# VHH binders against Hexosaminidase D (HEXD), part 3

Target 1, 346 residues: Hexosaminidase D (HEXD), of Bos taurus (Bovine) (a6qnr0)
Amino acid sequence: MRLVHLDLKGAPPKVCYLSEIFPLFRALGANGILIEYEDMFPYEGHLRLLRAKHAYSPSEIKEILHLATLNELEVIPLVQTFGHMEFVLKHEALAHLREVARFPNTLNPHKEESLALVTAMIDQVMELHPGARWFHVGCDEVYYLGEGETSRQWLQQEPNSKAKLCLSHMEAVASHMRARYPTTTPLMWDDMLRDIPEDQLSGSRVPQLVEPVLWDYGADLDLHGKALLVEKYRKSGFSWLWAASAFKGATGVNQSLTPIEHHLRNHLQWLQVAGSVPADTLRGIILTGWQRYDHFSVLCELLPVGIPSLAVCLQALLHGDFAENVKARVENFLGISSLEEMSFRR

## First folded at step 1 (VHH)

Design a12 (framework vhh_gefurulimab)
Fold by ESMFold2-Fast, scan of step 1:
Structure a12 (fold): chain B 346 residues (1-346), chain A 124 residues (1-124)
Amino acid sequence: as target 1 above (346 residues)
Amino acid sequence: EVQLVESGGGLVKPGGSLRLSCAASGFTFSSYAAAWFRQAPGKEREFVSAISSGGSTTYADSVKGRFTISRDNAKNSLYLQMNSLRAEDTAVYYCAVDLSGYDYWLRPDAYDYWGQGTLVTVSS
């Protein structure tokens, strides 16, 4: 699968705009979208406090799914359930669920109320996505895990460890999803799993419950290291894995490559990783499009930077290479005589 | 909370010029796309010109080459310089902004917040 990631933090694109970009994604070779709603999802009832003022309505979500169906795009929703919980834990009513009182980033995994909260969020999102075959539960960058008072006391008891604490929460969330939605498979970002030894991973139920998404946005991947990581996950019991690249976002300072060249190289490197692992190991690749750390719109990033990069990256993935004939196809599609015309340093 | 106040309208002869201003308050003006629309007597509101948060501009074919949209973010103001005015330019001119945060400056239907309008009459 080739999925385009839509990060909707802070400002949701109007449905009419999505009606224009979904056909474009399909034409470029995408066959799905990963939608990261955050506070743009229309949470109701006791979760009503989580929705932003300009969040989508339930009718708008249904229209978005209809538009995806018309364009043959599989929809995978994403709800953060562990880290990146600022939009949830910033609320005074929910601050008692923080791992560390000073930081609204991470959910305290020791409280039954924490699991009740995130499973209620999942349930409301699933109610509006009844056909979802996959659901992403986040779980990346769980900062300060183990530093709360309850965790510190729990970690003093043998044989407890931070890895066990992390895996326990992941297992609880994924188990809820598997039990309630047997045709939906949970996904999660892999960074919190990377440093957990194979024996601890295989000792948990997590490998039987989730498909991890291995992310790396660099122009030069450690191909051997990625192959070893994939092998560790397979030996731990994971049935399927996903890759994640980036078609937009910061390329770092002092780069010798243009943004398009950087992202193209990232995708070509992931194709090499895919070629080096056993067949039927990688289910697909997610092309991430992370928002900047301000009110910057998705359109602002997609139109001047993202669309040409997305076109190059999707076509490279679709054709397995970026030879001159594929480059010519992209140039023709974008209505330009040369990709050099889109230089962003003029 | 969000407020847009237009000024600069008036009576002008064909071939004349007018400069419209729009004062924005209640939000971070520099972050959002802004546009001018107009509504002639007995007609629907039509798009005139838009400017993105980054300063890119677009114009309706009927005004291209005659009108110039600009913004002054330090003054939270939007402007429309109208030259070579014609009788068919007679309308109430409205300032509008897209607060979606997705910079829909090319999408006339994306502008949800409107000023009260300023009347421009082009007549001999």
Scores: ipSAE 0.000, ipTM 0.113, lowest interface PAE 20.2, mean pLDDT 83

Design a13 (framework vhh_gefurulimab)
Fold by ESMFold2-Fast, scan of step 1:
Structure a13 (fold): chain B 346 residues (1-346), chain A 123 residues (1-123)
Amino acid sequence: as target 1 above (346 residues)
Amino acid sequence: EVQLVESGGGLVKPGGSLRLSCAASGFTFSSYAAAWFRQAPGKEREFVSAITSGGSTTYADSVKGRFTISRDNAKNSLYLQMNSLRAEDTAVYYCAAELGIPFYYDESAYDYWGQGTLVTVSS
């Protein structure tokens, strides 16, 4: 699969705008969407406090899904269930579920209420996505895990470890999904799994429950290192893996490459990784488009700014390269005379 | 335009053999993973076999040991050698191609599809 990631927090596009860009995604070569709602999802009942004032309505969500179907785009919803929980844990009513009281990033995995909260969020999202074949449960960048008082006490007991704590929460969330939604496979970002030894990973039930998404947004990937990581996951019992690249955001400062050139190189490097692994290894690639949202800023990147990069990256994936003829096709499609005009920084 | 054209289908008796071919045009075939799917009467399409751009192969359990997938990038062609054919192998066989990450089992991930070639295994 080639999924376009939509990060909807803080500046969600109107449904009428999505009706314009979904046909564009399909025309460029995408066949799915990873949709990260955050506070834009119309949570109800005891979760109503999680929705932003201008969150989508249930009817708007249904319209978005209809537009995706009309454009032959498979929808995979994403709900953070461990890290990146600021939109949830910032609320005073839920602050007691934080791993560390002063930081609203990470959910405390020791509380029964924590699992009840995230599974309720999953269930409400699944209710509006009844045909979802995959569901992404997040679990990336679980900062400060193990630093709360309950975790510190728990970690003093053998054979407990941070890895065991991490895997236990992941297993609980994924087990809920597999039991309640047997035709839906949970996905997770892989960063919290990268440093866990093969024997400990295979000793958990996580490999039988989830498909990890290996992400790297660099212009030059460690191809050998990626192959070894893939081999570790396969030996640990994971049946399928995914790749994730980026078409906007998260580039870092590079004096020799423009943003578009950086993202293009990232995708060409992932093609190299894909070519080096067996056919039964990778499900797809997710082209991530992170929204730059600063707590103290009212300015953020909108999806339209990323479209030229997305076009370049999707077409490079479709053609296996970005030769002059592919470049000309993208320039013609975007109605511009040169991609270099889009890549100059002023 | 992009095209995948299957050939080689036909009527054979149980235990017989057929070789299916798929000719690719309009794209850089050597960069694509390619696969064979089939659709039996009254059923959904199902995976048969796949081959990555680098030549690694995968087979459905029902055909493993009987079918062999191969490719010739110089000729932009994909092949399926079918041996020891059974009545249950009767289906329309489709050639499919996907770029980049090989997702052999996921029908919806494939970018390009042929029109299919009918294989009938009957006495």
Scores: ipSAE 0.000, ipTM 0.262, lowest interface PAE 14.2, mean pLDDT 85

Design a14 (framework vhh_gefurulimab)
Fold by ESMFold2-Fast, scan of step 1:
Structure a14 (fold): chain B 346 residues (1-346), chain A 123 residues (1-123)
Amino acid sequence: as target 1 above (346 residues)
Amino acid sequence: EVQLVESGGGLVKPGGSLRLSCAASGRTFSSYAAAWFRQAPGKEREFVSAISWSGSTTYADSVKGRFTISRDNAKNSLYLQMNSLRAEDTAVYYCAADEGYSYFDTPEEYDYWGQGTLVTVSS
């Protein structure tokens, strides 16, 4: 699979823009989308406080899903359930669920209310995504895990460890999904799993419940290291894995100036990783398009700055390389004379 | 694409019970959210109850504990069991269906509507 990631925080595309770009995604070779709603999802009831003022309405979500179906794009929703919980934990009513009181990024995994909260979020999102074959539960960059008062006390007891704490929460979330939605497979970012030894991973139930997404956005990947990491995950019991690349970066002061060559190299390197592992290992690749955090953009950054890079990257994945004929095809899609001119565009 | 036909309305005494049915033609309810709305004389159309594709239900506060929504996808039918009826339940009852999967409490969210069936609660 080749999925385009839509990060909807702060500057979500209007539905009319999605009606124009979904056909383009399909034409470029995408066959799915990973939608990270955050506060743009129309949460209801006791979760209504999570909804942003300009969040999509339920009818807009239905329109987005209809547009995806029309363009043969598999939809995978993403709900953060551990780290990156700022839009949830910033609220006074939910501050008691923070791992560390002064940081709203990480959920306290020791509280039953924490699991009840994130599973309620999952349930509301699933209600609008019936038949979803995959659902991404986040779990990346769980900063400050183990640093809360309850966690510090818990960690003083053997055989408790940060790995055990991390895996127990992941197992609880994924178990809820598998029990409630038996045809839906949870995905999660792999960074919190990378340094956990094989014996601890296989000792948990996580490998039977989830498919991890291995992410790396560099132009030069450690190909041997990636192959070893994949081998560790397979030996731990994971049945399928995903790769994640980036078609636009999250680093630097101006993301509109990200070199197309950097992202192209990232994708070509992931193709080499895919070629070095067994064919039944990687389910697909997710092309991530992270939004800037420094302000609310009134202009859609995906359309004017991300599309040329996305076109290059998707076509490289589709054709297995980026030879002159593929480059010419992309230039034709974009209606430009030369991609070199785009590399110098502000 | 889908046509909805309500039935089962009538005159009942306060405290009585009535079961409304809604039959769909053209396609099944299996992938649709469905709802009941009502409109009393001289008032706006108001939400009564809804059921999602997954079977989750919701009810307006005025009918909670008295009304039960259900569906039979094999018979392509939606039902509303109304118990402990009150004079203020007097209205034309409409069934509605949405091509989407989640239920909603706003009429604007529903694509398909029946013609309505009159329920009169009077002594």
Scores: ipSAE 0.000, ipTM 0.149, lowest interface PAE 17.7, mean pLDDT 83

Design a15 (framework vhh_gefurulimab)
Fold by ESMFold2-Fast, scan of step 1:
Structure a15 (fold): chain B 346 residues (1-346), chain A 124 residues (1-124)
Amino acid sequence: as target 1 above (346 residues)
Amino acid sequence: EVQLVESGGGLVKPGGSLRLSCAASGFTFSSYAAAWFRQAPGKEREFVSAISSGGSTTYADSVKGRFTISRDNAKNSLYLQMNSLRAEDTAVYYCAASSLSEYWELLKTGYDYWGQGTLVTVSS
């Protein structure tokens, strides 16, 4: 699969704008979207406090799903359930669920109320996504895990470890999803798993419950290191894995490459990784677009900066390379004489 | 049945004017961007002008200031007003429509629907 990631923090793109960009994604070779709603999801009942003032309505979510179906785009919703929970834990009513009281980013995994909260969030999102085959539960960059008072006390006891704490919460969330939604497979970002030894991973139920998403946005991937990491995950019991690249928002200063060149190289490197692992290993790739939502909330008569990069990257993935004929196809599609005239620097 | 039908082509002398029309049917024209392309004898098809569903316009450098694209959504019609015609404007003119209606920069190619074309000859 080739999925385009939509980061919807703060304010949602209008449905009429999505009616324009979904056909564009389809035309460029995407066959799915990963939607990271955050506070743009219309949470209700006891979770009403989580929604932003201008969040989508339930009917708007249904319209978005209809537009995705019309454009043959598989929808995978994403709900953060461990890290990146600032929109949830910033609320005074939920501050007691923080891992570290002064930082609202990480959920305390020791409280039963923490699991109840995130599973209720998942359940409300699933209510509006009844056909979802995959559901992303986040779990990346769980900063300060183990640093809360309860965790520090728990970690003093043998045989407890940060890895066990991390895996136990992941297992609880994924088990809820598998039990309640047997046709939906949970996904999660892999960074919290990378340093966990194979024996501890295989000793948990996590490999039987989730498909990890291996992310790396660099222009020069450690191809051998990626293959070894994939091998570790397979030996740990994971049946399928995903890759995640970036089509924007992932280039640094001191780079000699333009953003488009950087992102194209990232995708070509992921194709090399895919070619070096067994054929039944990678389910798909997620093209991440980490950005401020306002890029998509404004209807633009000018070509958005991200679209040329997205076109290049999607077409490279669709065709398995970026040879002259693929480059010519992208240039023709965008109506330009050279991709170089659309390249941008940071 | 989706159709785009061009009309208004013909023989015109240099310096003259001509108005092309394109009638759309079988789809919700108001939701689509529309464009004019042309193909001169023995040459590649080239972009002439495009108009978004919202009415924003763009023009090829060769026709800026001489041609005007417009639409009438109530009549499901697209127009191209051609002034100060030159021999080099001689071509078959094609109407095209795209579901990528708000992103005209991408609309120089990648069109969903095309008309048959109408011949414009600028000669004495």
Scores: ipSAE 0.000, ipTM 0.124, lowest interface PAE 17.9, mean pLDDT 82

Design a16 (framework vhh_gefurulimab)
Fold by ESMFold2-Fast, scan of step 1:
Structure a16 (fold): chain B 346 residues (1-346), chain A 124 residues (1-124)
Amino acid sequence: as target 1 above (346 residues)
Amino acid sequence: EVQLVESGGGLVKPGGSLRLSCAASGFTFSDYYAAWFRQAPGKEREFVSAISSGGSTTYADSVKGRFTISRDNAKNSLYLQMNSLRAEDTAVYYCAATPEYLWDQLYSSDFDYWGQGTLVTVSS
């Protein structure tokens, strides 16, 4: 699969704009979308406090899903359930669920109320996505895990460890999904799993419940290291894995490459990783498009550099390379005489 | 044992319709990329249409607008609805399945599992 990631926090594009974006994604070679709603999802009842003022309505969500169906795009919703919980934990009523009182980033995994909160969020999102084949539960960058008072006390007792704490919460969330939605497979970002030894991973139920998404946005991937990491996950019991790249925003410290060149190289490197692992290993790749500056809307962020980069990256993935004929196809699609002209723009 | 079994082929007049079916067994079909290929007498096997595990479809230019690929994961089945059939559509039609790759799988060599084929003859 080739998914385009939509980061919708703070300023959702109008549904009419998505009616233009989805055909474009399909034309460029995407066959799915990963929708990260955050506070733009129309949470109701006891979760209404999580809803932003300009969040989509349930009717608008249904229209978005209908537009995806018309354009043959598989929809995977994403709900953060561990890290990146600022939009939830910033609320005074929920501050007591923070792992560390002064930081609203990470959910305290020791409280029953924490699991009840995130599973209620999942359930409301699933109710509007009844046919979802996959559901992303986040779990990336779980900063400060283990640093709260309850965690510090718990970690002093054998055989408790930070890995066990992390895996226990992941298992609880994923078990809820598998039990309640047996045809939906949970996904999660892999960074918290990278630090966990094979024996601890295989000793947990997590590998049987989730499909991890291995992310790396660099222009030069450690191909051998990625192959070893994939092998570790397979030996731990994971059946399928996903890759995640970036088509905008994540260029790192290497400023010698233009953004388009950086992202194209990232995707070509992921194609090499895919070619070096068994064919029944990777389900697909998620092209991430993070909104990190000035709360730009998805449409506004895609326009300057995003669309040309997305076209280059999707076409490279679709064709398995970026040879002269693929390059000419992208140039024709974008209505330009030379992609080199675009690669020199900032 | 992985098996793909095609059915629905036959003799049809130009302008007619046929629906081909492919029954999958011995693996979790819902996780696999699936496609139809065809081979006319004396020609190479050619791509007809494909459908991803998520339901996204791709069609060869020669059949676009006339053929529709679909799948029913609950029944472990793949379908090809063929409309406005032409003499040039005469071929043995093969069902194929493979683990999904990051790039489009449009070549015979991209597919691990194959059915035995079903003959479609379009003639007056």
Scores: ipSAE 0.000, ipTM 0.337, lowest interface PAE 10.6, mean pLDDT 86

Design a17 (framework vhh_gefurulimab)
Fold by ESMFold2-Fast, scan of step 1:
Structure a17 (fold): chain B 346 residues (1-346), chain A 122 residues (1-122)
Amino acid sequence: as target 1 above (346 residues)
Amino acid sequence: EVQLVESGGGLVKPGGSLRLSCAASGRTFSSYAAAWFRQAPGKEREFVSAISSGGSTTYADSVKGRFTISRDNAKNSLYLQMNSLRAEDTAVYYCAAHPYYGDWDSRLYDYWGQGTLVTVSS
């Protein structure tokens, strides 16, 4: 699959704009979307405090899903359940669920209320996404895990470890999904799994419950290292894996490449990784489109700027390269005479 | 996680300019939000300016239009360009960093430099 990631925190596209870009996504070769709602999801009841004032309504969510169906785009919702929980844990009522009191980014995995909170969030999102085949539970960049007082005390007892703590929470979240939604497979970002030894991974139930998403947004991937990591995950018991690239944001410090060249190169490198692993290993690739938000930022939509990059990257994935004929096709789809006179390839 | 070292302070006449630098050590400073605070003798620590990892800036009312905060992630450095300096700008200036978000509230920052003294003669 080729999924376009929509990061909706703080500044979501209007539904009428999505009605214009979903047909374009399909025309460019996408066959799904990963929707990261954050505070734009219309949470209700005891979770009403999580929704932003201008969040989508349930009716608008249903309209978005209808538009996706019309354009043959499979929808995968994403709810953060461990790290990147700032929109949740910034609230005074929920601050007691923080792993570290001063940082609202990481959920304390020792509290029963933590699991109750994130599973309630999942359940409300699933109510508006009946029939979702996959659901992404986040779990990336769980900074400060193990650094709270309860965790530090727990870690003093053998055989407890940070890996065991991490896997325990992941297993609890994924088990809830599998039990309540047996036709929905949880996905999670792989960074918290990368350094966990094979024996500890296979000793947990996590490999039987989730499909990990291996992300790397660099222009130069460690192809051998990626192949070894894929092999480790397969040996640990994971059935399917996903790749994630980026079509906007996360370009790092590579000043020698234009942003489009950087993202194109990232996708061509992922094609090499896909070619080097066994068939039926990678289910698809997620083209991530991160929004840049912070306390001092003007919240704005980045999709209009990212569309040329997305077109280049999707077409490169679809055709296996970005030769002149593919470039001409992208220029035609975008209604422009030339993307770039300089080559996108180096 | 990060260590911060300020430089560039000194004695300057009213109306003059100074550029403060803050050098960060640690591999992840580019993802951090950073801020400048100042403390005059016998006063509480005061917010001056903050910059997000993405480059968005905020200024205290007392320095708007006179000071400019900037960063160079390739050099792991934060800067404060101070123009039209006044006697009331006399203080020790501190660099601060936070891994996720910036704010005017000094209590949110765990990573601080040692400070650099700015004296505006009046």
Scores: ipSAE 0.000, ipTM 0.168, lowest interface PAE 18.5, mean pLDDT 84

Design a18 (framework vhh_gefurulimab)
Fold by ESMFold2-Fast, scan of step 1:
Structure a18 (fold): chain B 346 residues (1-346), chain A 122 residues (1-122)
Amino acid sequence: as target 1 above (346 residues)
Amino acid sequence: EVQLVESGGGLVKPGGSLRLSCAASGFTFSSYAAAWFRQAPGKEREFVSAISWSGSTTYADSVKGRFTISRDNAKNSLYLQMNSLRAEDTAVYYCATGYDIFTGKYDEYDYWGQGTLVTVSS
């Protein structure tokens, strides 16, 4: 699969805008979307405090799903269940569920209420996504895990470890999904799994429950290292894996390349990785589009300004390279005469 | 509207070679991953080889080093060059396409040909 990631924090696109952009995604070669709702999902009941004031309504969510269906785009919802929980844990009523009191980003995995909270979030999202084949539960960048009082005491007992703590929570969340939604497969970002030895991974139920998403947004990937990591996951018992690239944001330190050149190189490198592993390994690639503000774009939706990069990256994936004929196709899709101002030269 | 038509099957002696072809029509072939699967009598369909839109290939362990998958997007065609054939290679060979660049498993492919029979016997 080729999924476009929609990060809805801050300024989510209007439904009428999505009705115009989904046909473009399909035309460019996408066949799915990963939608990261955050506080834009219309949570209700005891979770209504998580909803932003101008979050989508249930009817708007249904319209978005209808538009995706019309454009043959598979929808995968994403709900953070471990790290990146600021929109949840910033609330005073839920601050007691923080792993570390001063940091609102990581959920305390020792509290029964923590699992009850994130499974309730999953259940409400699933109610509006009937028939979802995959559901992403996040679990990336679980900062400060193990630093809370309960965790520190738990870690003093052999054979306990941070890896076991991490895998325990992941297993609990994924087990809930598998039991309640047997036709839905949980996905999770792989960074918390990368350094866990094969024997510890295979000793947990996590490999049988989830499909990990290997992410790397660099212009140059360690191709051999990626192949070894994939092999470790397969030997650990994971049946399928996903790749994730970026079409906007995440350009960091390589100032010699334009942002579009950086993202194009990232995608070409992931094609090399895909070619180096067995075909029954990777389900697809997720083109991530992270929302980010700076002093030049604080009032702008980042998705519209990322569309030229998305077009370049999707077409490069579709054709296996970005030669002049592919560049011409992108220029035609965007209704422009040249991509020169975005600098495709090296 | 999508159609896949296999050809090139036949009877061959052990150690011999065959080249299978699959002609695609009704869709933009260059936008899809393509694969060969086979099914022996009384057995489930098994993966043989896959090729991405970009030409990256993968093979089942049982055929690595003996079979070569290739594609010609200009001719909307997929090929399987089979060398050093063995009796256990006897099967109906199916051409398949899916939208996913990375898939090699049977249930991930949406469109299938009717198959072409390959018999390896003395």
Scores: ipSAE 0.000, ipTM 0.175, lowest interface PAE 17.4, mean pLDDT 83

Design a19 (framework vhh_gefurulimab)
Fold by ESMFold2-Fast, scan of step 1:
Structure a19 (fold): chain B 346 residues (1-346), chain A 122 residues (1-122)
Amino acid sequence: as target 1 above (346 residues)
Amino acid sequence: EVQLVESGGGLVKPGGSLRLSCAASGFTFSSYGAAWFRQAPGKEREFVSAISTSGSTTYADSVKGRFTISRDNAKNSLYLQMNSLRAEDTAVYYCAAGRSYYWTSASDYDYWGQGTLVTVSS
């Protein structure tokens, strides 16, 4: 599969815009969407405090899903359940669920209430996504894990480890999902799994419950390292894996490549990785489009200005290369005489 | 094969500034989180700052507001801009890279530089 990731943080597109852009995604070769709602999801009841004032309504979510169906785009929703929980844990009422009291980004995995919270979030999202075949539970960049008082005490007891703590929470979340939604497979970002030894991964139930998404946004990938990582995951018991690239988002200040050249190279490198692993290994690739407002990022690409890069990257994936005939096809799709005339604003 | 090489250290007066650089080679730097640690004379190695692959940053309380970590993946480089330097900032500064999920422990990092000395004195 070729999924376009929609990061709805900060500047979520209006439904009328999506009605124009989904047909374009399909025409360019996409066959699915990964939707990262964050506070734009219309949480209700005891979770109403999580929704932003301009969050989508349930009716708008249903319209988005209808538009995806009309354009033959598989929808995979994403709910963060471990790291990147700032929109949840910033609330005073939920601060007691933080791993470290001073930092709102990581959920405390020792509290039953933590699991109750994230499973309630999953359940509300699933209620509006009937028939979802995959559901992404996040679990990336779980900063400060092990640094809370409860975790520090727990880690002093053998055979406990940070990896075991991490895997236990992932297993709890994924087990809930498998039990309640038996036709839905959880996905998670792989960074928290990368450094866990094969024997410890095999000893957990996580490989039987989830499909990991291996992400790397660089212009040059460690092809051999990726192949070894894929092999480790397969040996650990994971049945299927996903790749994730980026069609927008800076990798650093003063890049030597133009944004479009950088992202195109990233995708061509992922095609090389795909060619080096068994055919039954990768389900697809997720083209991520992050909306980021970190302390040192003054400007952020909006989805509309990322479209030329997306077109280039999707067509390269669809055709297996980016030769002159594929480039000409992209130029025709975009209605331009040359890709060199495109400007990317950040 | 894998190397991290720090540069930019030196002698600076209190209140001054220094910019440290770390050059990575032999691995795909963009796939790794990166951090700065320091070790003052007679003390244990302590966390200074970290930056994720996505650009998210974390700082030790003692340096927050004075130090700025940044990265340039195209140049395989990590930077630390140090402003308003104090005598207690005197230490050997180490560059580190790792794929681990917690940024504050030295044990979370796979690759280390040899360090660059920063001395803050009159």
Scores: ipSAE 0.000, ipTM 0.174, lowest interface PAE 18.8, mean pLDDT 84

